# Ledger of designs, part 3: VH-VL binders against Nucleolar MIF4G domain-containing protein 1 (NOM1)

Target 1, 198 residues: Nucleolar MIF4G domain-containing protein 1 (NOM1), of Homo sapiens (Human) (q5c9z4r362to559)
Amino acid sequence: KKHVKGLLNRLSEPNMASISGQLEELYMAHSRKDMNDTLTSALMGACVTASAMPSRLMMEHVLLVSILHHTVGIEVGAHFLEAVVRKFDAIYKYGSEGKECDNLFTVIAHLYNFHVVQSLLIFDILKKLIGTFTEKDIELILLMLKNVGFSLRKDDALSLKELITEAQTKASGAGSEFQDQTRIRFMLETMLALKNND
Below, E stands for the ipSAE of ESMFold2; O stands for the ipSAE of OpenDDE; V2 stands for 0.75 times the mean of E and O plus 0.25 times the DockQ between their complexes.

## First folded at step 1 (VH-VL)

Design i3 (framework fv_imsidolimab; at its last look DockQ between E and O 0.02; V2 from the best seeds 0.00; counts 0 for: pae O 12.1 > 2, placed apart)
Fold by ESMFold2-Fast, scan of step 1:
Structure i3 (fold): chain C 198 residues (1-198), chain A 120 residues (1-120), chain B 112 residues (1-112)
Amino acid sequence: as target 1 above (198 residues)
Amino acid sequence: QVQLVQSGAEVKKPGASVKVSCKASGYTFTSYYMNWVRQAPRQGLEWMGMINPSGDSTRLNQKFKDRVTMTRDTSTSTVYMELSSLRSEDTAVYYCARELLYFDSWFDPWGQGTLVTVSS
Amino acid sequence: DIVMTQTPLSLSVTPGQPASISCRSSQSLLHSSGYTYFYWYLHKPGQPPQLLIYEVSNRFSGVPDRFSGSGSGTDFTLKISRVEAEDVGVYYCMQGTQFPYTFGGGTKVEIK
């Protein structure tokens, strides 16, 4: 585990091939279950801290998962996804003091961007957030759309259109219940730009 | 009210080390990465690296990797950047900057800057 | 490393007149995700630097609507429709597409 954590601490774009190769060797030397548990634990420790991880660092970590998902086996990505979604559900329901929820959500976004996860999962999550429509939900919706909006449109333009209609309807009913109406307007403008091929 | 306050100007001799501090206030210190950026006279801004204040992990620019150390103290909400083996080329204003994440990451706010002069 | 080149080096503007600043990158800043990780910062005299524009054209919270960003690929522009006294400072572009993060050389804006 110490070795895997050390590799992740050194992870960068120039050494991605070297580090992924070393991890592949570790998968050959150990059980798939032990390696999946170790890798997932190390990645969660790196990516799901109270500090919001900068986008480039997050992309590098998730890209590593995608590489292993395709070179070692699909169970690598599946194991990591299950852990991420489970942790997200817990943090979303019970809260946390830091940016763990934002980090988990960004991990899910990049799992989609790097073809580990399908668009259906993203739409399911976004529909749930629109359904509850709190200030926190609006920020998470914006975070997701910023990371995956163009890809989501390419994969399923009809579902995106339906999602936007639901958000518009929900926003019409929200009124001044929200602290900052500017964020709701920004969310809707972002959604309409995506719908209109802007 | 979100503010980063840096330590005062330093004058060092070649070969010495300098340690610059950056004290954060007005937000949860451990929620965002902190970057260090410098500006040499008549030059542009140059990124040195970043630190995760909740995990104490760092990502450093290769150019500075062997000479720079970044640390933090959560009890005082302070990050530190130590640059060793100073050369005249290290004369610069050094800034800390919070990396705020909403969609993508960007630097807001920045500290006021610390002038480090390396002269013999 | 991605090199960011700003023009002009300095600009003197009569109050109320428009200003335009250019930034060029040595390679495309368009990420495979479809987003361009490009920013404008302002360093005002006696103040720390501050964010103006993120992702090419998005105005940061509290930034006046007289500021606008545009561009794509390797060519980017910051426009100020009516320069005010408070806009004096050095403007820097930045890319976040690739590590290390890199900045332009700066454009100094002064009032005539």
Scores: ipSAE 0.324, ipTM 0.730, lowest interface PAE 3.9, mean pLDDT 86
Fold by OpenDDE, look of step 2:
Structure i3 (fold): chain C 198 residues (1-198), chain A 120 residues (1-120), chain B 112 residues (1-112)
Amino acid sequence: as target 1 above (198 residues)
Amino acid sequence: QVQLVQSGAEVKKPGASVKVSCKASGYTFTSYYMNWVRQAPRQGLEWMGMINPSGDSTRLNQKFKDRVTMTRDTSTSTVYMELSSLRSEDTAVYYCARELLYFDSWFDPWGQGTLVTVSS
Amino acid sequence: DIVMTQTPLSLSVTPGQPASISCRSSQSLLHSSGYTYFYWYLHKPGQPPQLLIYEVSNRFSGVPDRFSGSGSGTDFTLKISRVEAEDVGVYYCMQGTQFPYTFGGGTKVEIK
């Protein structure tokens, strides 16, 4: 555990290969379960903070996961993703005043960007949020689109179109539930811009 | 821990109104919907309606649309459900239930319930 | 409104034996999102209702693994592999696919 944490603390783009190699050696020396637990715990500790994690640092951590996902095995990324989603769910259920939710969502976005998860998962998440359609949900949708919108358009334009249709339908019926429609409009405009490849 | 505490039992006459309160604690009050569900004696659960996080909008079961008013007070983290023109068939235990919105939309937790008895 | 029909109305089970409860909806509960917003609740005596299963087959936090949910479309089932004394109460299915939310009539589970 201490070794893994030490490696993560030194994580940077220039030493990414070295660190990933050392982690691979640890995976060869220990059980995959133990390593997955240890690595996931360490990553969660690093990425899930009350303050917004620097974007570059976040990307480096998730890139590391991607590398291990592709070199060690898909269970590495899957295990981490599960922990991320579980933590997000827990935080969402009980509320948070910090940026933990944003950080977790950003992690998911980058897991997609680095090909650990497929676009289907992202669309499913977005559809869920559109279904509930609270102010917080809209914020999270916008955050996701900011990070992966163009990639989604590239990977599955049809699903994006369907998502927009759902969002429009939901928005049309939600006027009375929102004091300020600004974010809804912005969200729809963002989606349309992506659809149109603007 | 997340907790919903409701007001005490009420006894009302037909035609009167009753206002039940649900005080929330242990979570970000303004982030979640609150639902009201009632159970009449020897009956099942019946959804009455829900109020949005900001308190400026409600979605009601059409059965109660003319008699139910739902409000919430952010300063006290309390949600209210008022039922007017009470009838004997309104005798029931009334529950508030928080709606969780992330990924899945379910009711958790529930208040302890408030018995409202309508009798002449 | 979507009508939820539960069967049986009551069930008396010997401790350690399995139990099965059925819930049928008057129309498909598959939402446009692709998810099925169907839930199981348990209402124990003297307590408020509590969530057991969400979206057909997912156990809520703290729910023992002896509980399982299955189904699709209009037919759903809750199974208890080994009924315990603490499982006594009234079980309700609920649909959250469209408004108004509606519950089944409930299934009372008792211990023999």
Scores: ipSAE 0.000, ipTM 0.507, lowest interface PAE 12.1, mean pLDDT 91
Fold by ESMFold2, look of step 2:
Structure i3 (fold): chain C 198 residues (1-198), chain A 120 residues (1-120), chain B 112 residues (1-112)
Amino acid sequence: as target 1 above (198 residues)
Amino acid sequence: QVQLVQSGAEVKKPGASVKVSCKASGYTFTSYYMNWVRQAPRQGLEWMGMINPSGDSTRLNQKFKDRVTMTRDTSTSTVYMELSSLRSEDTAVYYCARELLYFDSWFDPWGQGTLVTVSS
Amino acid sequence: DIVMTQTPLSLSVTPGQPASISCRSSQSLLHSSGYTYFYWYLHKPGQPPQLLIYEVSNRFSGVPDRFSGSGSGTDFTLKISRVEAEDVGVYYCMQGTQFPYTFGGGTKVEIK
């Protein structure tokens, strides 16, 4: 367990093959359930803190999951995704002052980019956030679009355009309720760039 | 108003240690990583490392690995950078800087800087 | 460590004239995600550094249109179409693709 945490603390793109290989060896030496529990717990501890994890570092941790998902078995990714979604639902429902929710959202984004989850999940999440349209929801929408907007456009450009149009309509209707907010203006700018491929 | 306020200038002898503080206000202290960057006279900027203020995890520039320690105090919303075994080449202005999530790997705001002078 | 090399070391420009600053990295800054973690900062005397350009070519909020960034891989350029007195300072490139984060050596821009 301590070995897994040590490997994750040193993880980077240049040493990805070495670290994934060592984890594959551990999977061969232990039960898959025990390894999935251990790896998921260690990754959640490293990635889901109250401080926002730098996007590049988060991406590298999730890339490790995707590698093991494809080299060891799909249950690796499924186990991790299940833990991530459960934690996200709990934190989103009950609130959090820290950036745990943002970190979990970024994990989901990278799981999509690395083909562990499908675009339908991403669109479903975004539609729910647009429906409730709080200031926190706007931050989460921005975060998701920053990380997966290009990939969503590639997978289903029409659905993305319709989603962005709905969000712009909701933002204009809520503008009188919101004061001038840098994050709302940035959301609209980001959406316009994605809609127009800028 | 987001602010990072650093401790005042320090004069140290070679071989001593210095501990620079950086007090955050105007945002949730534990929400973002804090970085330390220094600039020696007539030289460029040098990244020293970062700390996750919600815990004690750090990533340090290997140049400083045995001489630098980064800590934090959540009750005062303050991060600290301590540099030991000081040499004349450590004379520099030391900055703290908050890492902003939405613009990946860029810093905003920066502290005002702390001049550390190492002289005999 | 990724070494960032800026040229020129200094640049003296007549007001209203263009300026161009080059930055080269010792290895590609293109990440496997398709993003290039490359930034330009301006360090004015008596102030901390301020961000000008993020991810190669995106202008930060409040940065005038006369600033533009371009490049890819290992070769990057910052252009100022018309240098003004307020643009004086030292310009730094920075990479965030690999730890440690590293900066270029700086380019001092001053008015002739």
Scores: ipSAE 0.007, ipTM 0.589, lowest interface PAE 9.2, mean pLDDT 82
ESMFold2 (binder alone), look of step 2: mean pLDDT 91; pTM 0.919

Design i4 (framework fv_imsidolimab)
Fold by ESMFold2-Fast, scan of step 1:
Structure i4 (fold): chain C 198 residues (1-198), chain A 120 residues (1-120), chain B 112 residues (1-112)
Amino acid sequence: as target 1 above (198 residues)
Amino acid sequence: QVQLVQSGAEVKKPGASVKVSCKASGYTFTSYWMNWVRQAPRQGLEWMGMINPSGGYTRLNQKFKDRVTMTRDTSTSTVYMELSSLRSEDTAVYYCARSRDYLGYAFDIWGQGTLVTVSS
Amino acid sequence: DIVMTQTPLSLSVTPGQPASISCRSSQSLLYSDAKTYFYWYLHKPGQPPQLLIYEVSNRFSGVPDRFSGSGSGTDFTLKISRVEAEDVGVYYCMQSIEYPLTFGGGTKVEIK
């Protein structure tokens, strides 16, 4: 745990190959379950913080998972994804004071960007958020589209078009006691820009 | 017209349970969290907890641990708050109030209140 | 728990005169999204509480412009530029940055 935490603390783009190689050696020396538990715990500690994680550090941590997912085995990514989804579910439903939800959502976005998860998962999540359509949901939708919108269009343009139609329909009926509809408009404009290559 | 309508006044004996309802209308029931707030005579407002009507997930004030249960029925757009092992100090007006999200952002619509009296 | 302290406990105001109510939190209410999760509510006799101000300084729909909120961090103020008979009641501040959500003890505003 101490050794793995130390490796993650030093993680950067120039030493990615060295650190991933050292983790691969640890997987050869220990049980895969023990390593998956240790790695996932360390990554969650690094990525799920009350403050927003710097985008470069988040991307590097998720890229490391992607490398191990492809070199060690798909169970590495699956184990991490399960932990991330469980934590996101709990924080989304029960709440937290900080940026833990945003950080977890960004982890999911980069798991898609680095080919650990498929576009279907992303569309399922986005449709669920459109269904509930709270101010928090709108900000999470924007966060996801900012990170993966172009890739979603490339992978499944038809599903993206369907998602945009659902959001437009939901927004047409929406009213706000706070008199702040600027973020809903911005979300729809972002979606339309993705559809129109703008 | 957005409205929250609560059940009528209750009189209970110490040790009994009470279940207060709050029926929502005029908006998408599952798009807002529902909070419960009480006020005992000559006391201030006290937050009891909240429920997400979409999934039924709750965040409760630990002061009421084991005694309070919050549930919902999406078919009737109704939220329930049940308080068990009642004591005289539970005599209060109980309010439901909606918030936009799980952080309790602004209680913009409130129910009319339900008086619960606990006496022997 | 975050403790919300209101002053004064009560205020008696001549109609048309200004009123000022203070609320202090035991911790900063500034969230990582750069928003401050602080609110003012008015509880009139015989009615449920009603939202006056959200996010420190924003008037809720239908709230007269004579009400204004200000402050940052741990120190917040609600001002009524000219108090009217309809403004009688108990004013409560609230924080929602951490659980449990907590209210101030209330400030009772009465007309002289």
Scores: ipSAE 0.000, ipTM 0.436, lowest interface PAE 18.4, mean pLDDT 84

Design i5 (framework fv_imsidolimab)
Fold by ESMFold2-Fast, scan of step 1:
Structure i5 (fold): chain C 198 residues (1-198), chain A 120 residues (1-120), chain B 112 residues (1-112)
Amino acid sequence: as target 1 above (198 residues)
Amino acid sequence: QVQLVQSGAEVKKPGASVKVSCKASGYTFTDYYMNWVRQAPRQGLEWMGMFNPSGGDTRLNQKFKDRVTMTRDTSTSTVYMELSSLRSEDTAVYYCARGPIYWSSGMDVWGQGTLVTVSS
Amino acid sequence: DIVMTQTPLSLSVTPGQPASISCRSSQSLLHSYGETYFYWYLHKPGQPPQLLIYEVSNRFSGVPDRFSGSGSGTDFTLKISRVEAEDVGVYYCMQGIHLPWTFGGGTKVEIK
C-alpha cells in the first residue's frame, strides 16, 4: 500500500510508462483484490481534495487508471469507478464544503474521455441531475459538458439532442425555485451551442 | 428500429464447438455491452457473460471461462459467442441481450434466440 | 454468487384478479451509489425474455401500469393488479449488482 502511494505521488507525464509498468508488476505479484483496493484507495486520496485539483494532475491520474484498465484488466477501471460513484453519491447527498464533488465529477468525465466508461453512463448521470435540477445540479451539468460535450455529440448526437430537450422542458417549470435564472439560461445556451456549432 | 438478430439453429456433436452471431442495428453498436444468456430445456435463465464492443473486453461467468470466447466485427455490428467442448447439458436456447454495466435499465433489447442442440 | 429465490413456483389466477410474486436475494442489492440493481423480466411462450421493471420499481417503456415493483435490500415483490390473458408466462427476477448476474428460478403465471 505505502509503495503504491509513493508511486502516485511521483506520477507525471514523463514517468507514466515507468510507473504503470511497476504497477503491472505489482499486479502480477499480489492478488487482484488487494491491488485494486490499494490502488483505488491511493487514487481517491490523491484526487478527492477540498480544493479544485489541477487539470493536468487529474488527467494524469485518470490516464493511469485507463492504462491499467486496458493492460491489467477491466476490473481495475470497474473497481475505481465504483469507489468514485460511491464517494460522489455520499458528498452529493450529505454535502461538503470544498470542491470534492467537482473533483469526483471531473474524474468521471475523464474516465469517459480515456475510454474506461461509455457515453451511456454520462447520459444516465446527466439525466438524473436534470431530474432533480437544483442549483448544484446545474453547475455539475455545466462542468460535465465543458469536459465531454463535443465527445458526447460525436458519440451519440441523438441522445444529446434528447437530453437538451429534457433540460429545456425542466427549465420552463423551474424559474420560481431559483433566485438567479442566469445560470439556467447559460446552461441552455451552452447546450444549444453544442447542438448547433459543428 | 433497435434490433438484435441472431444466427439460426445449430446441431452439434459432443466435443464440438458452436459459434452464435448477434447482429445489432438501430443504435450505436459500441455504446452498449452485449450479454449472453441461455436457457436449457425445463430450466431457468443463466447468464454466461458480457462483451464490450468498444474495448473488446469480456466478463464471463466462472462456469464458462475456459470454454467461452466473445468477439466482434465492427464493420457489420455483430457480436459472436463461441462455446467449445460441447456436452449434452449445453443444449439450450442462447440469447444475446443489450445492456450497459452501470446504472443500466437492465438488458432491455433481446435477440430472438438460437437453439443449440448437442446430439449424442 | 448471489442466490435469487422466487416464490411461488407457479400460480393460476382468475382473469381480472391480482397476482403477487416474491423474490429474495442472499445478500443486499443496494449499491453504494444508493441504487438497487434489481430487475423483473417476463418470458412469454415463443418470445425472448422482456424487461418489465428496472431498479426495483421503475416500469420499462411500454409496460402497462397494472405492473408494479417494490422492495428493498433483500426482499422484493412484483404485483399485477389485474391479470390479463397476455400476462401468461414465466417471471424472473435478476440482480445486477455483482458478477455473475443471477436470475431467480422463475414463477409460472397461468390463467384458470
Scores: ipSAE 0.000, ipTM 0.434, lowest interface PAE 15.4, mean pLDDT 83

Design i6 (framework fv_imsidolimab)
Fold by ESMFold2-Fast, scan of step 1:
Structure i6 (fold): chain C 198 residues (1-198), chain A 121 residues (1-121), chain B 112 residues (1-112)
Amino acid sequence: as target 1 above (198 residues)
Amino acid sequence: QVQLVQSGAEVKKPGASVKVSCKASGYTFTSYEMNWVRQAPRQGLEWMGMINPSGGRTRLNQKFKDRVTMTRDTSTSTVYMELSSLRSEDTAVYYCARDTYYLGEYYFDYWGQGTLVTVSS
Amino acid sequence: DIVMTQTPLSLSVTPGQPASISCRSSQSLVHSSGNTYFYWYLHKPGQPPQLLIYKVSNRFSGVPDRFSGSGSGTDFTLKISRVEAEDVGVYYCMQATQYPLTFGGGTKVEIK
């Protein structure tokens, strides 16, 4: 358990192959349930912090999950995804003072970028956020589109077009705060740029 | 076709109040914010404030906060601007102007014809 | 409040000649969203103001190609490549980056 945490603490791009190989060996030596529990716990501790996690470090951790998902088995990515979604739901509903919600959302974005999850999950999440359409939801929508927008267009341009239409419709009933209007406008502008290949 | 039609000219004494109306047609009234802008003789344009017709929320220029009230009536698609404690310096043409916030652009694409308010003794 | 300063106060232009109007803001107009909420309006005698340019450089529907906007941060320019009689009026810049919305003092364009 301590061994896994030590490996993650040393994780970097140059040693990715070595660390993933050591984790594959650990999966062969221990039960998959114990390894999935240990790996997921260690990754959540590393990725779900009150401060915004550096982009490169976040990508490296999620890339490691993707490697193990493809080499060890799909249950690795599934177990991690379940933990991330559960934690995100709790923080989203009950609030957080720090960047934990942003970090979890970025993890989900990179799970998509590295082919652990499919575009349907991302569209489902974005539609839910458009449904509630709070200031926090708009910021999360922008964060997701920043990370995955072009990939969503490539994977399912029709669903992206439908998402944009839904967001435009929802925006017509939005509040009158100037900052809120500016953020909504930027979100719609970002969406239209993605649709139009700008 | 989008149209904004304002009420007619008013002559008021100092200390009185004036209420100017702006009737909208040709679009979904509650989807666009309405701004009020005035121009005193030989002066430039001055922003007074705005109203969201959907919820009735307003954002007012601090200069006019204590004297201006903005309201709307969704059944008639009409916005109102009431200015109280009138002074000679309030003599101006008052315009309503539609904000394009629904399209994410923040510009005034359509303007009313203007209402001249004269404050004299 | 953001102060918008327009120069010159007036221009007399021979028909077909170019015209250039400047607007400077007391603070950067780049919003935290990355957008620059800066606009040009034309106020013709007997008519309400009309939008010419939105967000620095975009021509509003129906505005002739001879009008162009440019600039960034605090310094903005409106250019008319060939001034026509119908272009007579007072031109105003406006910022919507922060409340209250503020206008420039105006530039009167007349034909010589």
Scores: ipSAE 0.000, ipTM 0.425, lowest interface PAE 18.6, mean pLDDT 82

Design i7 (framework fv_imsidolimab)
Fold by ESMFold2-Fast, scan of step 1:
Structure i7 (fold): chain C 198 residues (1-198), chain A 120 residues (1-120), chain B 112 residues (1-112)
Amino acid sequence: as target 1 above (198 residues)
Amino acid sequence: QVQLVQSGAEVKKPGASVKVSCKASGYTFTSYYMNWVRQAPRQGLEWMGMIYPSGGSTRLNQKFKDRVTMTRDTSTSTVYMELSSLRSEDTAVYYCAKEGLWDSYGMDVWGQGTLVTVSS
Amino acid sequence: DIVMTQTPLSLSVTPGQPASISCRSSQSLLHTYGYTYFYWYLHKPGQPPQLLIYEVSNRFSGVPDRFSGSGSGTDFTLKISRVEAEDVGVYYCMQSLQDPLTFGGGTKVEIK
């Protein structure tokens, strides 16, 4: 229905409680599958845009998912997460000139910040990106650490230190492979600041 | 209520180019890949390529890579497929088809088709 | 390219009788996430193709329950428990695991 899209278009901090309450009522009136498909479709349409989504607006959309995940049921967050991960993999594989990949990655970051997913998922994703270590992977690593680095350190400092060590080792081997090494140096400086300066 | 409306039939001479349009409505145009698939007379379905309308990135079937160009206009929610250096074997019905919500849903909505006839 | 081989080329079925169509892929269509990127489409006369089955066995919205898909890896089957006049058309299997997306050669179903 267009009703769900209309609710998301008006979503803001002051009306979060009202909009989440209305969505809970819709979940009572419709099948779980139909509502999950409709909500996920509407959220994907709002969040997966060619331009970088404003940070505040992105956080509000993911916070709504977190609220429904805890009030309606855990399948709400699980359904949305699965759609986000599948879309990310498809765009990552095929490529995109816009900011869709960045926006999807930011959604995953905020799903972690709002306790829909656990730190293990974030570490798994980051470790895979370090494994392939392309210029795009370096930018995605930086984007993730910018959004969740402090929380990862607080939740699992040991795993974070291990991840940073892997990145340093990989970067040492890459050396002359990259045309512009400035971004690799910036990533390592960011990681060291996070590790050493908190 | 998702709808894909294609441009009308075309008749072309060998060596010419044809540009087929597909206008989308009823969904967020930029969020779903659009595929192009053709069917020659008495032949099966053949995938030509796809475009992601948000960024304009494309994945093309290597068979057509030197002759096909896919573009879009986000202001009109329209995708275009241009095929150059036309040959008689390019005579076919050309379809646009939208990606489903999940990448594993395949192409869930198709346009009505555009007949392109290449004859001397 | 992944090759999709479809059998038979055509079926002539008396109304109410079952029909079965097979499709074989040249390599496994199973993705690492556990999903199989395999589909069935129906192309009715005068209409564009329509999605019938996705992910091997899931009926698309509005598809009657007399249609069922099964299979795994490289071998897939579409079954119609009782063929009706409206089921006439050409059936195509498809894979989307790997570019280029490829279709089977088609199976024409007609009423005897």
Scores: ipSAE 0.006, ipTM 0.531, lowest interface PAE 12.3, mean pLDDT 85

Design i8 (framework fv_imsidolimab)
Fold by ESMFold2-Fast, scan of step 1:
Structure i8 (fold): chain C 198 residues (1-198), chain A 122 residues (1-122), chain B 112 residues (1-112)
Amino acid sequence: as target 1 above (198 residues)
Amino acid sequence: QVQLVQSGAEVKKPGASVKVSCKASGYTFTRYYMNWVRQAPRQGLEWMGMINPSGGSTRLNQKFKDRVTMTRDTSTSTVYMELSSLRSEDTAVYYCARDLSYDYVWGSFDYWGQGTLVTVSS
Amino acid sequence: DIVMTQTPLSLSVTPGQPASISCRSSQSLLHSEGYTYFYWYLHKPGQPPQLLIYEVSNRFSGVPDRFSGSGSGTDFTLKISRVEAEDVGVYYCMQSIQYPYTFGGGTKVEIK
């Protein structure tokens, strides 16, 4: 629906309450399936761009999803998450020219920050990236940790400790292959700082 | 709002040490890396290193590795840079600068302190 | 260490005229993940340096649209479409793809 896309194009922090209210009214007037399909399509078009999405704009779009997830119903967030994960898997596996993968990963991070998804999902994703441990994986791990690391520690400090141990083992197991890679060392430093955070 | 306030100017003799402070306010101190950058008179900017305020881990420019120490105090939201065995070539304005690491690609120094002039003279 | 070379050393511009500053790195700043770790900073008289452009072409918050960054690999350009008195200062490029982070030598922009 062109109306939904128009609302998202106007979305900003000051008008969040107005736009979420209008979307709630649209959910009352249309089928849940039609609205979920429309909203998810519009959000994917806005957030999954070839250029890195500005942080503020990304947070506003994901916050809107969180508001609707809590006011309209949990199916709103579930439908959007399914689309995001499916698209991320395709782009991660087959590649893309721009920042689509980074943008999708940031969406997942903020879905966690705004309580649409639980820490278990984030830990599962991070463990898979540590398992493959490519340069792309290391940057995605860093991207996730900078957005959600302190919240992960608060939610499940033991799982975070285990994740860090796994990453250290993976890095040290390769020996000198990793000793001079600045991004891998930065990732480990970030992880250790999260573990030792007050 | 975000502010980084540095300690005042220092005059030191060759061989002495100087410790510059940078007090942060207006954000969660432990969430962002802090960098130190200096500028000698009539010269350009030179990166000295960075500190993770959460754990205290540092990455130092090898040029300064044996003489520079970076520390922090989370209770006062303050970062310190100590440079020892001072030489006349260390005369410079020293800046702390926050890395925008939480929202953007690392290396974006979004907020800077006002600078601290350190003069090394005999 | 990656060496960053800026040209020109200094530039005198009449108000309202465009200005162009170049920066060249001794090796590619493009990382395998697609990010280019390249930035522009402005050091105005009496003020600390400020971030203008991050990741080659993205204007930092509050930076006027008369500023634009472009380039790839090792060659980068900062353009000011119409220079104003407020734009006076020394412009520095920077790379953060590897440690140590390094800055260009600076380009001083002055009003005629």
Scores: ipSAE 0.000, ipTM 0.427, lowest interface PAE 17.0, mean pLDDT 83

